# VH-VL binders against Type II restriction enzyme TaqI (taqIR): the designs that were tried, part 2

Target 1, 262 residues: Type II restriction enzyme TaqI (taqIR), of Thermus aquaticus (p14386)
Amino acid sequence: ASTQAQKALETFERFLASLDLESYQQKYRPIKTVEQDLPRELNPLPDLYEHYWKALEDNPSFLGFEEFFDHWWEKRLRPLDEFIRKYFWGCSYAFVRLGLEARLYRTAVSIWTQFHFCYRWNASCELPLEAAPELDAQGIDALIHTSGSSTGIQIKKETYRSEAKSENRFLRKQRGTALIEIPYTLQTPEELEEKAKRARVNGETYRLWAKVAHHLDRLENGFVIFRESYVKSIELFLQKNAPTLSGLIRWDRVAQEALTAP
Short names: E, the ipSAE of ESMFold2; O, the ipSAE of OpenDDE; V2, 0.75 times the mean of E and O plus 0.25 times the DockQ between their complexes.

## First folded at step 1 (VH-VL)

Design d9 (framework fv_dargistotug)
Fold by ESMFold2-Fast, scan of step 1:
Structure d9 (fold): chain C 262 residues (1-262), chain A 118 residues (1-118), chain B 106 residues (1-106)
Amino acid sequence: as target 1 above (262 residues)
Amino acid sequence: QVQLVQSGSELKKPGASVKVSCKASGYTFTDYGMNWVRQAPGQGLEWMGWINTYTGEPTYAQGFTGRFVFSLDTSVSTAYLQISSLKAEDTAVYYCARDEGYYLFDYWGQGTLVTVSS
Amino acid sequence: DIQLTQSPSFLSASVGDRVTITCRASQGISSYLAWYQQKPGKAPKLLIYAASTLQSGVPSRFSGSGSGTEFTLTISSLQPEDFATYYCQQYDSWPTFGGGTKVEIK
């Protein structure tokens, strides 16, 4: 709602629109990613927050992805050497580096989508939102503060899986609180409706993702972003329901109850 | 991560029956359909049908009704193919293959060779 | 059912060559066509779906094109590990496979 938040959103959207997504797709899609979980020392999340969440206070522009990756790599030479020796002994340095670059790019795209939600929220909504890398350790992407309560949020990319086997860390530690999944998809409504028609299993799930897609926008380069109406719908849902919400509020309930047709 | 592991090769006489298993791991079994595809020696791929892992309902392609039975044990994430009254023409590698409900087979079992000979 | 005809059935090529395989459908299938690679003694692996979309992890030298009834798979620079049989498969209706194209590297 502030002038500062509006400027932050505009600057971030300009950055996202400048990404050469087709070039990155050609470069990274054929590259096998590093499958091993990264140790704490190699977690790129703090660096992504430094460069893409808090960067605007003193710097009106964002680091390009290749520059970001180079800075992350140079800052972590010792733990990278240890990781490579442990899991990729005998592999070429160039091969492992490119694999980590591809992995970090895919992580960055996901995190930039999360940050767009947060920037849009701050520019459009009244309820306070807290975003910090420490929240990832709690199993959430952000906290939204309602009167006398807090709700965790997770930005959830399109999925066809049933209920998760393990209880989320945030819900385990914060009994009686709610965690809400915020759905998004990279597919168009038309693409998803066609898949629904062809589906023998999960046809209704495809239609529900098509509904989610109707509430999203795209920048000129195709990067998917959250509309003002989307975050305002979530805010209204939380204002009406937060006192009674507990546990995991899955993406399908959010799509059905929070996201309203125009 | 995602794996489909099939039972070992079988050598059977005509008239016998065989039951091939396909154990899934690394994903939620009931979120994906399970398909059976066979390949006779030196021949191409032939889709036999599928089973809905959520409902347990099988669908058979033309030519695979009668002697062929698809079944599940969801408690162990395993699909089964049973062939009764085996004939020499049933000699083939039998594959299980996963799909997301539109017949795109993204993960396959390693195959089970069934040899029917006298 | 929808029949798929692949040509050629067999080809031999050198490392570095550009290879094209065609798949023709007996009726229009829009873009509902996939390509699979099968190495000797192994299960097939999904390479391409929706006629032209590469499956994650597939090398960029593989590309697909076409719509309706005529489709092609292209390998822009053949590598030794590309020795395999390639199958097209439609999923516009009950799935059917082409007869396969065996690619041998000279």
Scores: ipSAE 0.000, ipTM 0.358, lowest interface PAE 24.1, mean pLDDT 85

Design e1 (framework fv_remtolumab_arm2)
Fold by ESMFold2-Fast, scan of step 1:
Structure e1 (fold): chain C 262 residues (1-262), chain A 118 residues (1-118), chain B 107 residues (1-107)
Amino acid sequence: as target 1 above (262 residues)
Amino acid sequence: EVQLVQSGAEVKKPGSSVKVSCKASGGTFSSYAIGWVRQAPGQGLEWMGGIIPIFGTADYAQKFQGRVTITADESTTTAYMELSGLTSDDTAVYYCARDEGYYLFDYWGQGTTVTVSS
Amino acid sequence: EIVLTQSPDFQSVTPKEKVTITCRASQSIGSSLHWYQQKPDQPPKLLIKYASQSFSGVPSRFSGSGSGTDFTLTINGLEAEDAGTYYCHQSSSLPLTFGPGTKVDIK
């Protein structure tokens, strides 16, 4: 809750609104590559934090995606050369570069959504939030500090899975702490309500996602962002329940219990 | 259409050096390697080396090691081949060619004639 | 270094005849053998890549075959525009090498 945090949020939202999402979808959606795991040296997360999360001064602008990708590529030339020669022998450099560009775009979109939650939180809420690339290794996107404890945050895109395959790393290493899933969806409330009406299975799940969608906004270009009321609802939930929270608080519980405002 | 545009003909004295340029499109330059191949009058093709501009790494044929330098300028999307210690045996047409990174030359420049004479 | 040899070194052919050019490598190169056509005062043009794959825009009368050490380029029904020198090229190991060329003239 500061003037600086408000300014950072506004600047980031202007950046998100400037993205030509339709052009990116046309360019990257048809690109299919084998998803070979990137080695540590090629992890784009530190670069995404450097360019899109660092504190802002004066009147700065964020890098466009193509500029970001070119910078990442140039910074990683040796490990990229080694990675490409090892896993993509017989493919053209143009093919491999475009495939990595599409992959990094998908990663960037997810990370930008996570950063928007964090920028909105800092602009609107009083509980301290920490975000850093090192938290990814712990299985979380951010930490929110409550009275005498910390709650892990994981930003969760629309899903219809009933159970996690295994317990999250953060929870395994820190018994007695809580991890809260922060849900978002790219669908509108109207789309999800219509799916719920027509659903033969998962009707209740579609209604819960419709409820989540009601707490989200959409920029003019279609980029989904978190409302002030959304993060304030989460803050209130944490303030009220933090002493009793432990383990995984799944997205559906968050939607039912935390996102109570209209 | 893919096009590589090379610099004009050169006449050089023995012992001098020559630097040939090869202008490529931005897309070709960022996504492909550039190879250099020469051809003496009435003779066959001889590979000299190549560069991957995005990595700045160059490979050279052993025969030319120490005399040839291949470079790339990202800002002008231009590759260069500089050959020093010229002798009459270096009289040839010098070609740049686009390489998908696996030493296959799919598109070629128009060639640059270099004549070494006293 | 891998040495490529071509045969014949020259042939003069009547239009519509079949032309066969052979390229032999001094050691096995798998399928990493490519064929180029060069006309007088022009740069080479890629015809066939990886022994048998036709490059974009190349007429169907051109075909390639072979593997290991023995490769052939076939022109089935030579046209007047096909006069030129044909070179094989190996990309299996550095340094890259080319064959000495086969000159094809129209009678």
Scores: ipSAE 0.006, ipTM 0.406, lowest interface PAE 10.5, mean pLDDT 85

Design e10 (framework fv_remtolumab_arm2; at its last look DockQ between E and O 0.09; V2 from the best seeds 0.00; counts 0 for: pae E 9.3 > 2, grease 20.4 > 18.9, placed apart)
Fold by ESMFold2, look of step 2:
Structure e10 (fold): chain C 262 residues (1-262), chain A 119 residues (1-119), chain B 107 residues (1-107)
Amino acid sequence: as target 1 above (262 residues)
Amino acid sequence: EVQLVQSGAEVKKPGSSVKVSCKASGGTFSDYAIGWVRQAPGQGLEWMGGIIPILGYADYAQKFQGRVTITADESTTTAYMELSGLTSDDTAVYYCARWEDYYYGMDVWGQGTTVTVSS
Amino acid sequence: EIVLTQSPDFQSVTPKEKVTITCRASQSIGTYLHWYQQKPDQPPKLLIKYASQSISGVPSRFSGSGSGTDFTLTINGLEAEDAGTYYCHQYYSWPLTFGPGTKVDIK
């Protein structure tokens, strides 16, 4: 664990803790007006990596969301005009801007959570981790390198439904590797245990999510983060299993085999 | 086939308001944006504003801002345009027209509603 | 607001002849322009979209061209049924606007 990686994690956690999540929730929760798939030119992912994935800097600083959104918007005035005219021909500028702002905020929260895992990994683990927007374009949040192989990870929120019939694009391109779902939940262990007691079906699923939640933490403002125990448990799982892993390793196997020992 | 059927002709006094309806048939209302265009006697077409029902959003030409209200009722597949503060300059045929998602043309038009403003 | 002008205001044309109608925008609008046809006592009908793209059910004698500030509607081989008024319409920016119209009559 390097001192630089620990400082980067601590600085990123201070940034996350500084967010006024309650104000953002009130501002954006009622706004669901832009649901169209964004064209490639409007993809915010490169900008999110540029401004928030700074693992190699000594004293990184992180933009607030408003400044990030302004930068993203100002770089894309022509593609934005084209998008608005195609889908929102009679709508005002302010209406569409607020809708995109709300959408990008939700994306940013997801990506900040993903980056916290990666910052925590760098601070606590020995196996190298690689994160880049090019990997994310392939459906991979990060690669973890073991001797003789690499394992992809995807950070998955509890409410995400992984109903898939075909193999992941990354798995087809990266033969001889595995893709691991890294689960997280915004619910507390206590909430999940109560749901498990009252469930007619899926009681064991709620108990498994409660085990996942024991490895998560909350900053003072409520932002959910990954404990050191989470990343160390995943590292031990990979050290034991990577030579035999292949294909998609779903969240419930990861939770059962890596995260059930608090 | 999609059709837009508008309410009948109206005769109004200056200073009053008029509300014109536009009922869509032959498709779902949420598949279409509805625009309103008027045409004074012997004159060209003038855009008034429109509504995108799936978004719950209406917007208006600057000339009509503050005295036009455009609404939609998805359960009855009907759009409405209400124009207040009528003057003789508002005597015109008022059209509704459909605006297809992903397209920028008004490809289906109502039959028009004649509004006459006289004392 | 973007002002559209059209020329000529009026044309009287023998059947089978060519009709050319121009539309000029007060600023560049790319290809974000439609053409509408309005026959007497009827609502307008969409004729050409995106400056030059055809509409299903519109005869091939109708074509559009142009970009930026200058646009042209061409009727190559006018038929009696084509009598009416032709409007250009821009959707580049709010408010949406129409040209003043060009009336075409059959001799």
Scores: ipSAE 0.006, ipTM 0.402, lowest interface PAE 9.3, mean pLDDT 83
Fold by OpenDDE, look of step 2:
Parts: C-alpha cells; structure tokens; sequence
Structure e10 (fold): chain C 262 residues (1-262), chain A 119 residues (1-119), chain B 107 residues (1-107)
C-alpha cells in the first residue's frame, strides 16, 4: 500500500467524520422539492470530483458541504435562474434554493460514499482503480483494471424495492465488460441478523446483507465506510474471476462469493 | 406592508457616478428580487437591470453593461444601483421595484429618484 | 433581447368607451407578460399579471388576454381616472424589457 494513498484515505475519513450528519438529516430529509434531473450545466458531479477526488495531489482540505454548495451555486447563476424559472416559477426563491441544497446534499453523500470505497481501494489493493466524472456519467463509479480487462463497479445501497431492471447504459455500450454491484447498508450486522431470524420469506436476503455489513464500519458521526477487508475481498474475487465476468454482477452474488464472513 | 424607499434627488456632472439606494421594509428582503427601471423626461420605461439577492444573481441590460452595478445588502435590506460615466442622456427618474417570485411582477415600486446630469 | 411593440401609441377616448391596447413580442413568450399603468408624476403600477390575471385593488373593467406573441389590454368602460400611459412588460428572459407605452387621454 502506498503511503500516500493511506494518507489520502485518512484525510478523507477525517473529513467524513467532521460532517454533522444528524443536523443535515434533520434539515434535508423532509425536503424533496427538487427531484427533477438536473441539466448538464447544473450537474454537481464534476465539482464533486474536483473538490473531493482530484484535490488529493495538493494535500487538500476538503470543503464542507455548505462551502461546496456555495461554490457550486456561484458558478452557475445563469443556468440556475433558467432552471428555476422553467420548473419552479411562482415559488419563493428561498424555497427553491433549499430544495436544490437538499438535492445536492443527497448527491454529495452518495458520492462521498463512493469516494471512500475508492480511497480505501487505493490504500489497500494492488489492482489499479480509475474514477472520473466521465465514467460516472456512464453509470460507472469506478473501473478496476485486471490483467487484460477492466471491470466497472457501482456502489449500491441496500434496497428491497423491486427496481425495474433497467439495462445499464454502460453495459449497452461496452459489450463483454462486467459491472459489479458493490453493496452497502446502513444497518448493523446485528440488526440484520435479527431481521433474518424474524423474517418468514426474506431471511436469506437479510443474512446476505449481514455479511456485507460485517465488512463495513461506522465513523463516530454514523457515516458508513468500507473496511479494508471489503476491498481486499473484492480484489481477490476479481483476481480469480475477472476474465470470466460479463454483464451485470448483482450484489447478492458479490456478497455470496466475495464478501464471505471471515 | 412592504415599502421601497429610495434615496433623494441627485445633481451630477458629466463623467461622474451616481449611486442610488433602495431600502426595503415590511418584508423578508431575501425573498424578493429588485429591479431598476429609469424613465427619461417624456419617455417610456427602460429596464436597467435586476438582482436576486438570495441567489446572488444580477443581470443588466446590454445598454448599461459595464457602466452599471447593482448590489444588495441583506443586512440593511437595501439595494443599490451605481451608474458611472454619466452624460446628459442619463438624466431621468430612476425607480426600484420588487417582485416576489419568478413571475417578475413588480408589485411594489419606490418613489423614484431624480438624477440630473448637467455641466 | 425580446422587443415589445405597442399599438396604438396614443388614443383619446370618450368616457365609458372601450379601450383596447395591443402588445406584440418579437418572439413567443407564453404568458410571461405584465401590464403596468403609470399616471403623471407617479411610479408605474402593476395592472395585470401573467397576461390575464387580475391584481387586487384594480377595477374589474381592466382585463388582459393573449399568449405567445400577441397580447391585449382591455378597459371596458373607460373612466376619467384611467388616463395615463400603459406599458407591457416581458419577463420571459433576461434582460427584461418594456413596451414603448400607450398614452390614453380622456376626451
């Protein structure tokens, strides 16, 4: 593991630990006013990568969310005005701003989780990882390079909703490539095991999630992060199977084959 | 009741600058946008520019681009319009007006500020 | 910028007659148009909003219609107090713009 990569991880974790998640949750959880897809000009992903991924070279202090939001906002005043007039005409300015703030926060949290995986990977694994906003635009959170092939990964939060199997755009464009779902959950192993015991029909699913949860940690503020064991398990899985992987590798397969309880 | 009160009449020399203030009272300043409109004697209304304080967004008519600056101070609930390089053609009554949302209906107007540019 | 034109420039009307003022936009602006009334030595007053919506305190004899590029302000039964200049105003895009105005006098 590169000393530099380890330092980057530690710095990023310190940043994550500094977030007042409770306050943010209270503030933004009830706000779902801006659910529309943001136009390209308002997509926060490039900015998120700039401030939280590319900045590693300069021992960067990571921006707080409020500062990030303000920065994002100030650079996009005209397109914001157009967007707001188009979709939120007649609404108060404060109302709309708050709605966008909430939307961006949710996006940021998701991206931070993704970045933590990537930072952890770089610190603990040997296989090269690539992350870029252009990949994200294609539905790929990162590419992991193995001998002769690249595997896409997508961080996926625990969901019990039958999501309509929308074919991933990435898989449509890159025939023969694999996309691996990287599961994470906010539930503790103990919680999930209890649910498994009580579950009549989905007990096995809860047990799988429990296995996943064993590879996760929580920061003091409650932010869920990936353990070293998680990324090493995935690396091993890829080293063994990458040449034979094709298409979407679902989270349950990953959990069963890669994230076995130590 | 929301009111806009503007600064007093100004007499300026050519080449100088004028800064007109517009103080808002009776409402939440951050929820409103402020526009500036001028009217030369016997002429129609001319849009100069506007500002949406909460968004930090100001926009100007092309005619005044580079010569006009519109700002807002939330702490004092006051908007400002500064016009530089004054000529006799800038002699006019200057109005500030507010709108509450993105419909831009200016429902409250200041009393107007007369600016006279003379040598 | 969006250019607004008005017709007529001036009209002198007998009390109780119907007054019609038209405003035309250089491009389609939907219903993003307001009407203002201005009396001498007074600031403009919002008269009609969103092409056709009434304003509280404005007499019912005032009405607006239109969408796209053509708009109309109608005064059904002109009163002496209605003398003034009427302006259309677009808020479709920046910069905001006004029509040149229509002066209405009472005969």
Amino acid sequence: as target 1 above (262 residues)
Amino acid sequence: EVQLVQSGAEVKKPGSSVKVSCKASGGTFSDYAIGWVRQAPGQGLEWMGGIIPILGYADYAQKFQGRVTITADESTTTAYMELSGLTSDDTAVYYCARWEDYYYGMDVWGQGTTVTVSS
Amino acid sequence: EIVLTQSPDFQSVTPKEKVTITCRASQSIGTYLHWYQQKPDQPPKLLIKYASQSISGVPSRFSGSGSGTDFTLTINGLEAEDAGTYYCHQYYSWPLTFGPGTKVDIK
Scores: ipSAE 0.105, ipTM 0.601, lowest interface PAE 2.4, mean pLDDT 90
Fold by ESMFold2-Fast, scan of step 1:
Structure e10 (fold): chain C 262 residues (1-262), chain A 119 residues (1-119), chain B 107 residues (1-107)
Amino acid sequence: as target 1 above (262 residues)
Amino acid sequence: EVQLVQSGAEVKKPGSSVKVSCKASGGTFSDYAIGWVRQAPGQGLEWMGGIIPILGYADYAQKFQGRVTITADESTTTAYMELSGLTSDDTAVYYCARWEDYYYGMDVWGQGTTVTVSS
Amino acid sequence: EIVLTQSPDFQSVTPKEKVTITCRASQSIGTYLHWYQQKPDQPPKLLIKYASQSISGVPSRFSGSGSGTDFTLTINGLEAEDAGTYYCHQYYSWPLTFGPGTKVDIK
């Protein structure tokens, strides 16, 4: 792994560790989610990539969340006015701004977790990883390149739902390619083991998420991150299986076959 | 409870600029937007532009684009409208008005500021 | 920009008669239209919001209707105090625009 990639990971982890997660949770927890879909012009993904991923190229610098939100807001004043007029015409501007702030925070946390996987991968693994905002439109978070092939990856937060009804866009357009779900959970192994013990249904699923949790780490402030051993396990799985992999490789198969005991 | 008080009458030379103030009292300044409307003698209402302080957003009618600047100072709860390149066609009463959201409409208006452009 | 037109431009009316003022938009604006009344040497006063919603303190003889491109302000039983100029105003799209006004005088 390159020294630049190691520096990028270290800098990103210092940024994540500096977040006052307790304060943000207190501020945003009572705020209801803005349910209305954001139009293309308000999509924060390009900004998140610019400020938290493009930095990999040279001496990464990361904005705090409030500074990021203010910057996103200032770039989109006219589309914001139009969005607010259309969907929140009976609400005060201060109320709507706080609601959008809470929404962007939740999006940012999810994307930061995704970026941590990518930074850890680049610092620890040999297979090339490609990440770009254009990949989101295809329903994937990154591409990992093996000899003569590429595999889509999607970072998958804890879920208890069964099979999806429709095929992922990436798989529909790239027949014969594999898409692998990379699971993570915000719960501790102890919490999940307790739930598994008490469960009437989903007991097996809780135990499997507990196994996933054992392969994750936490920063001092509680932010969940991927261990070096986690990404190396995924790399080994892909090196062994990629030439024969096709279609969706669900998170539960990854947990069972790719991840090893801590 | 919200009241808007505008600055006093102005007499200006052609080619100069004028800056009209609109001081808000009552309510929370950041909870509403301020619009500027003018009326030439014997004519109808003409939208100039407005500012939504919480958004940092200001927009202007096409006729005034490049000549008008609308600003707000939240610390003094005062909105401003500055119009440059004055001509006799700019002789009018200038009003500020507030709205809390687009649904409610401009329910509170300033008393108006007369601007006379005279050679 | 959205252009608003009003009809009639002037109307002289006998007291107690019904007055109808129309406002037409150059494109559909939903119900994002307000009506204002202005008396000489006074700032405008909001009469009707959101095309048809009443305003506290405004007499019930004033009513609004319409959606899309066609809107109507009705004064059912004009009183002497109602003399003034009436303006429609759209807030669907920036820049916001006013109609040219309809002047209502008492005969």
Scores: ipSAE 0.014, ipTM 0.510, lowest interface PAE 7.2, mean pLDDT 85
ESMFold2 (binder alone), look of step 2: mean pLDDT 87; pTM 0.888

Design e11 (framework fv_remtolumab_arm2)
Fold by ESMFold2-Fast, scan of step 1:
Structure e11 (fold): chain C 262 residues (1-262), chain A 119 residues (1-119), chain B 107 residues (1-107)
Amino acid sequence: as target 1 above (262 residues)
Amino acid sequence: EVQLVQSGAEVKKPGSSVKVSCKASGGTFSDYAIGWVRQAPGQGLEWMGGIIPILGYADYAQKFQGRVTITADESTTTAYMELSGLTSDDTAVYYCARVDYEFGYFDYWGQGTTVTVSS
Amino acid sequence: EIVLTQSPDFQSVTPKEKVTITCRASQSIGTYLHWYQQKPDQPPKLLIKYASQSISGVPSRFSGSGSGTDFTLTINGLEAEDAGTYYCHQYYSWPLTFGPGTKVDIK
């Protein structure tokens, strides 16, 4: 845990704690998820990495979401005009801008959760972690280097599907490697246990998500973060099992075998 | 060949609402925007609004905001335009039209739905 | 909003005569202007796109020109089936707007 990595984590957590999650939920809840893929020129991922992952040693704070969105929009005026003309011909400019703002916010929240895992890992663990926007094109969020091998990391939000819809790109291109799903949930352990007790179906799945929730923490505003013990459990699991791991290590196996490892 | 087929003529009382349908066939419904344009007797074309089904977004001309709702049902490839608070000024032929992405022209039009508002 | 004006509002012409219709925009719209033809009791039909680009199935006697604020639709040798109302339409800015129309009758 370097002093620099610890300070980066603390700075990032102060940023996350400053978010008015309730106001964002109310503002963006009515806006339907955008189905149209953003073209390469509009991909916000490089900008999210620039502003939220590569914290400079002399930068005491991160951009607020509205400021981030304004910077992204201003930087992208030409390709935004082209995109809006092509796909939103009959829509008011203000409505399209709000829709894109909602989309960028949902993407940012997901990416911030991924970044918190990485910041926590760098502050707490010994195994090297690599995170870069180029890894997204390979189907992974991060890469953890173990003795003689590397394991792909995918941060996985709560789901009730039993199997992945399709084989992950990283596993398809890197046969014989491992990809581990790192689960998180926005629900509390208490909420999930109540759902399990009342469930006519998925009761065991609710209980398993409750176990995941027990290894997570929350900031004062409710933003879910990873505990030090969570990442250390994952590190121990990888150190112990890396030579034998291949293919997808699905979130339920991680919850059962990694998060409870001694 | 793409075709847009609209519902039949309506006669409505002042203060009521009307819902006109537009069923698309022969093309990819979800990949195109559907716009609504009306024409009062002896008058020109007036754009009302449109919907992009794949994005779930609908937008309306300022004049009609608060009175018009445009929706789409992807399973039946049908777009709808509902106009409330009808007055005699809303007597018109209502057209739906498919919109080309790149240049925004209306390349295929429905046959039109006559809406008459009278006492 | 961008206001489109058309001139003339009405013209009656002899068959085979050349017809010129103008459309003016209240601000520059590049070449984001389309022309439509509407015959009595029929929906409009796309005639010219992007100020000057032809449409498959539209007779070659129809042509468009212009950019910025001034646009022209030309019918070189009017035929009987060309009687109708002609509308310009801009896609440059929201909201979309149409011109008031130009009615063309045969003498």
Scores: ipSAE 0.006, ipTM 0.422, lowest interface PAE 9.7, mean pLDDT 84

Design e12 (framework fv_remtolumab_arm2)
Fold by ESMFold2-Fast, scan of step 1:
Structure e12 (fold): chain C 262 residues (1-262), chain A 120 residues (1-120), chain B 107 residues (1-107)
Amino acid sequence: as target 1 above (262 residues)
Amino acid sequence: EVQLVQSGAEVKKPGSSVKVSCKASGGTFSDYAIGWVRQAPGQGLEWMGGIIPILGYADYAQKFQGRVTITADESTTTAYMELSGLTSDDTAVYYCARGDYGDYEWFDPWGQGTTVTVSS
Amino acid sequence: EIVLTQSPDFQSVTPKEKVTITCRASQSIGTYLHWYQQKPDQPPKLLIKYASQSISGVPSRFSGSGSGTDFTLTINGLEAEDAGTYYCHQYYSWPLTFGPGTKVDIK
């Protein structure tokens, strides 16, 4: 845990707390996102890392979302024209641009949550963490290095859908390694416990998500963040088990075995 | 639409090395895997290894570790497979094939193949 | 390593007949199995992915089924151009492996 890492976390949390989440939700909620897969040239991850991960090393200020989107759009004029011509020929410019804006906003929120885990980890834990846009191609969000191995990290938003049947790329390529899902939810423990009480199906799943929610904090604007105790619980789990861990450690196992109150 | 074009046939002496090229045209190069598969006369397909250019590292089948080197040049969108310590058992057609985004899930398209003959 | 076994090794079939080729894995591989066709002096071509998913440009007479350890490729109404060797391929686990192939000749 370094003073620099602590300051980075505090600066990032101030940025997150400054977001007008209610305004963004009202603007983007009714907007159908562009669902077509984005080609590599339109991948916003390098830009998100530039402005919200690497930028903090050089400069304590962050771009607001609209300014970020405008910069991304202006740097991508050629591949955007190719993408729009191929998949949205005949659609209005305003329709497609707003659809991409809504999509990038949802991507940014997810990535900011992932970055918060990484900032919190660096400020609170001793095991080294690596985060880089290249890791996304491997199917992971971060790597945590133990003395003899590395563990893949995937930040996992609350889901009740059947999990993908396809095995993760990281696990297929690196047999004998572990991939751990780091769960989070936007619902409060109270909301999830009420759902569990009324549930005729999935009551136990709701209670498990409620347990996850108990290990999370919220900023004043409602942005969900990871507690110090959360990442320390994960670190302890890895320190005890990493040499014997292999394959996918699903979010429900993490919630049951790794997440413990101090 | 993406096409893979391989270098021409080679005749090599035992103990020498061969370097086969695989040039990709059309589509995205860096994020997609390139695999190498060989086929001895009248035999089946044998996987050798592959590379994902954006990640900067290659994977090798254990049988070929220490003898094979797979590289990629993103500026020329070309992958290479170099096999050293050649013996008559290395006489085969060598294919490159494009995987999927970030992995070797399946192979499509395939290059036309490069025949390597090892004889004294 | 996961070993793939194909059956039969060879078959000679009359045009328009139904052809079935079996691939067995030494351990469960879910649906992570793909089928390729190779004609003489040509590179392999992808026919079926993930056990049963069709490939654009491949005739509808080709279909795949199975999961776990047993997989089948079916050609419903064999045509003359279908002569070739058919390979299964697993990518469930490293190292990546291919089946030994099934050769289909036309009578």
Scores: ipSAE 0.000, ipTM 0.403, lowest interface PAE 17.8, mean pLDDT 84

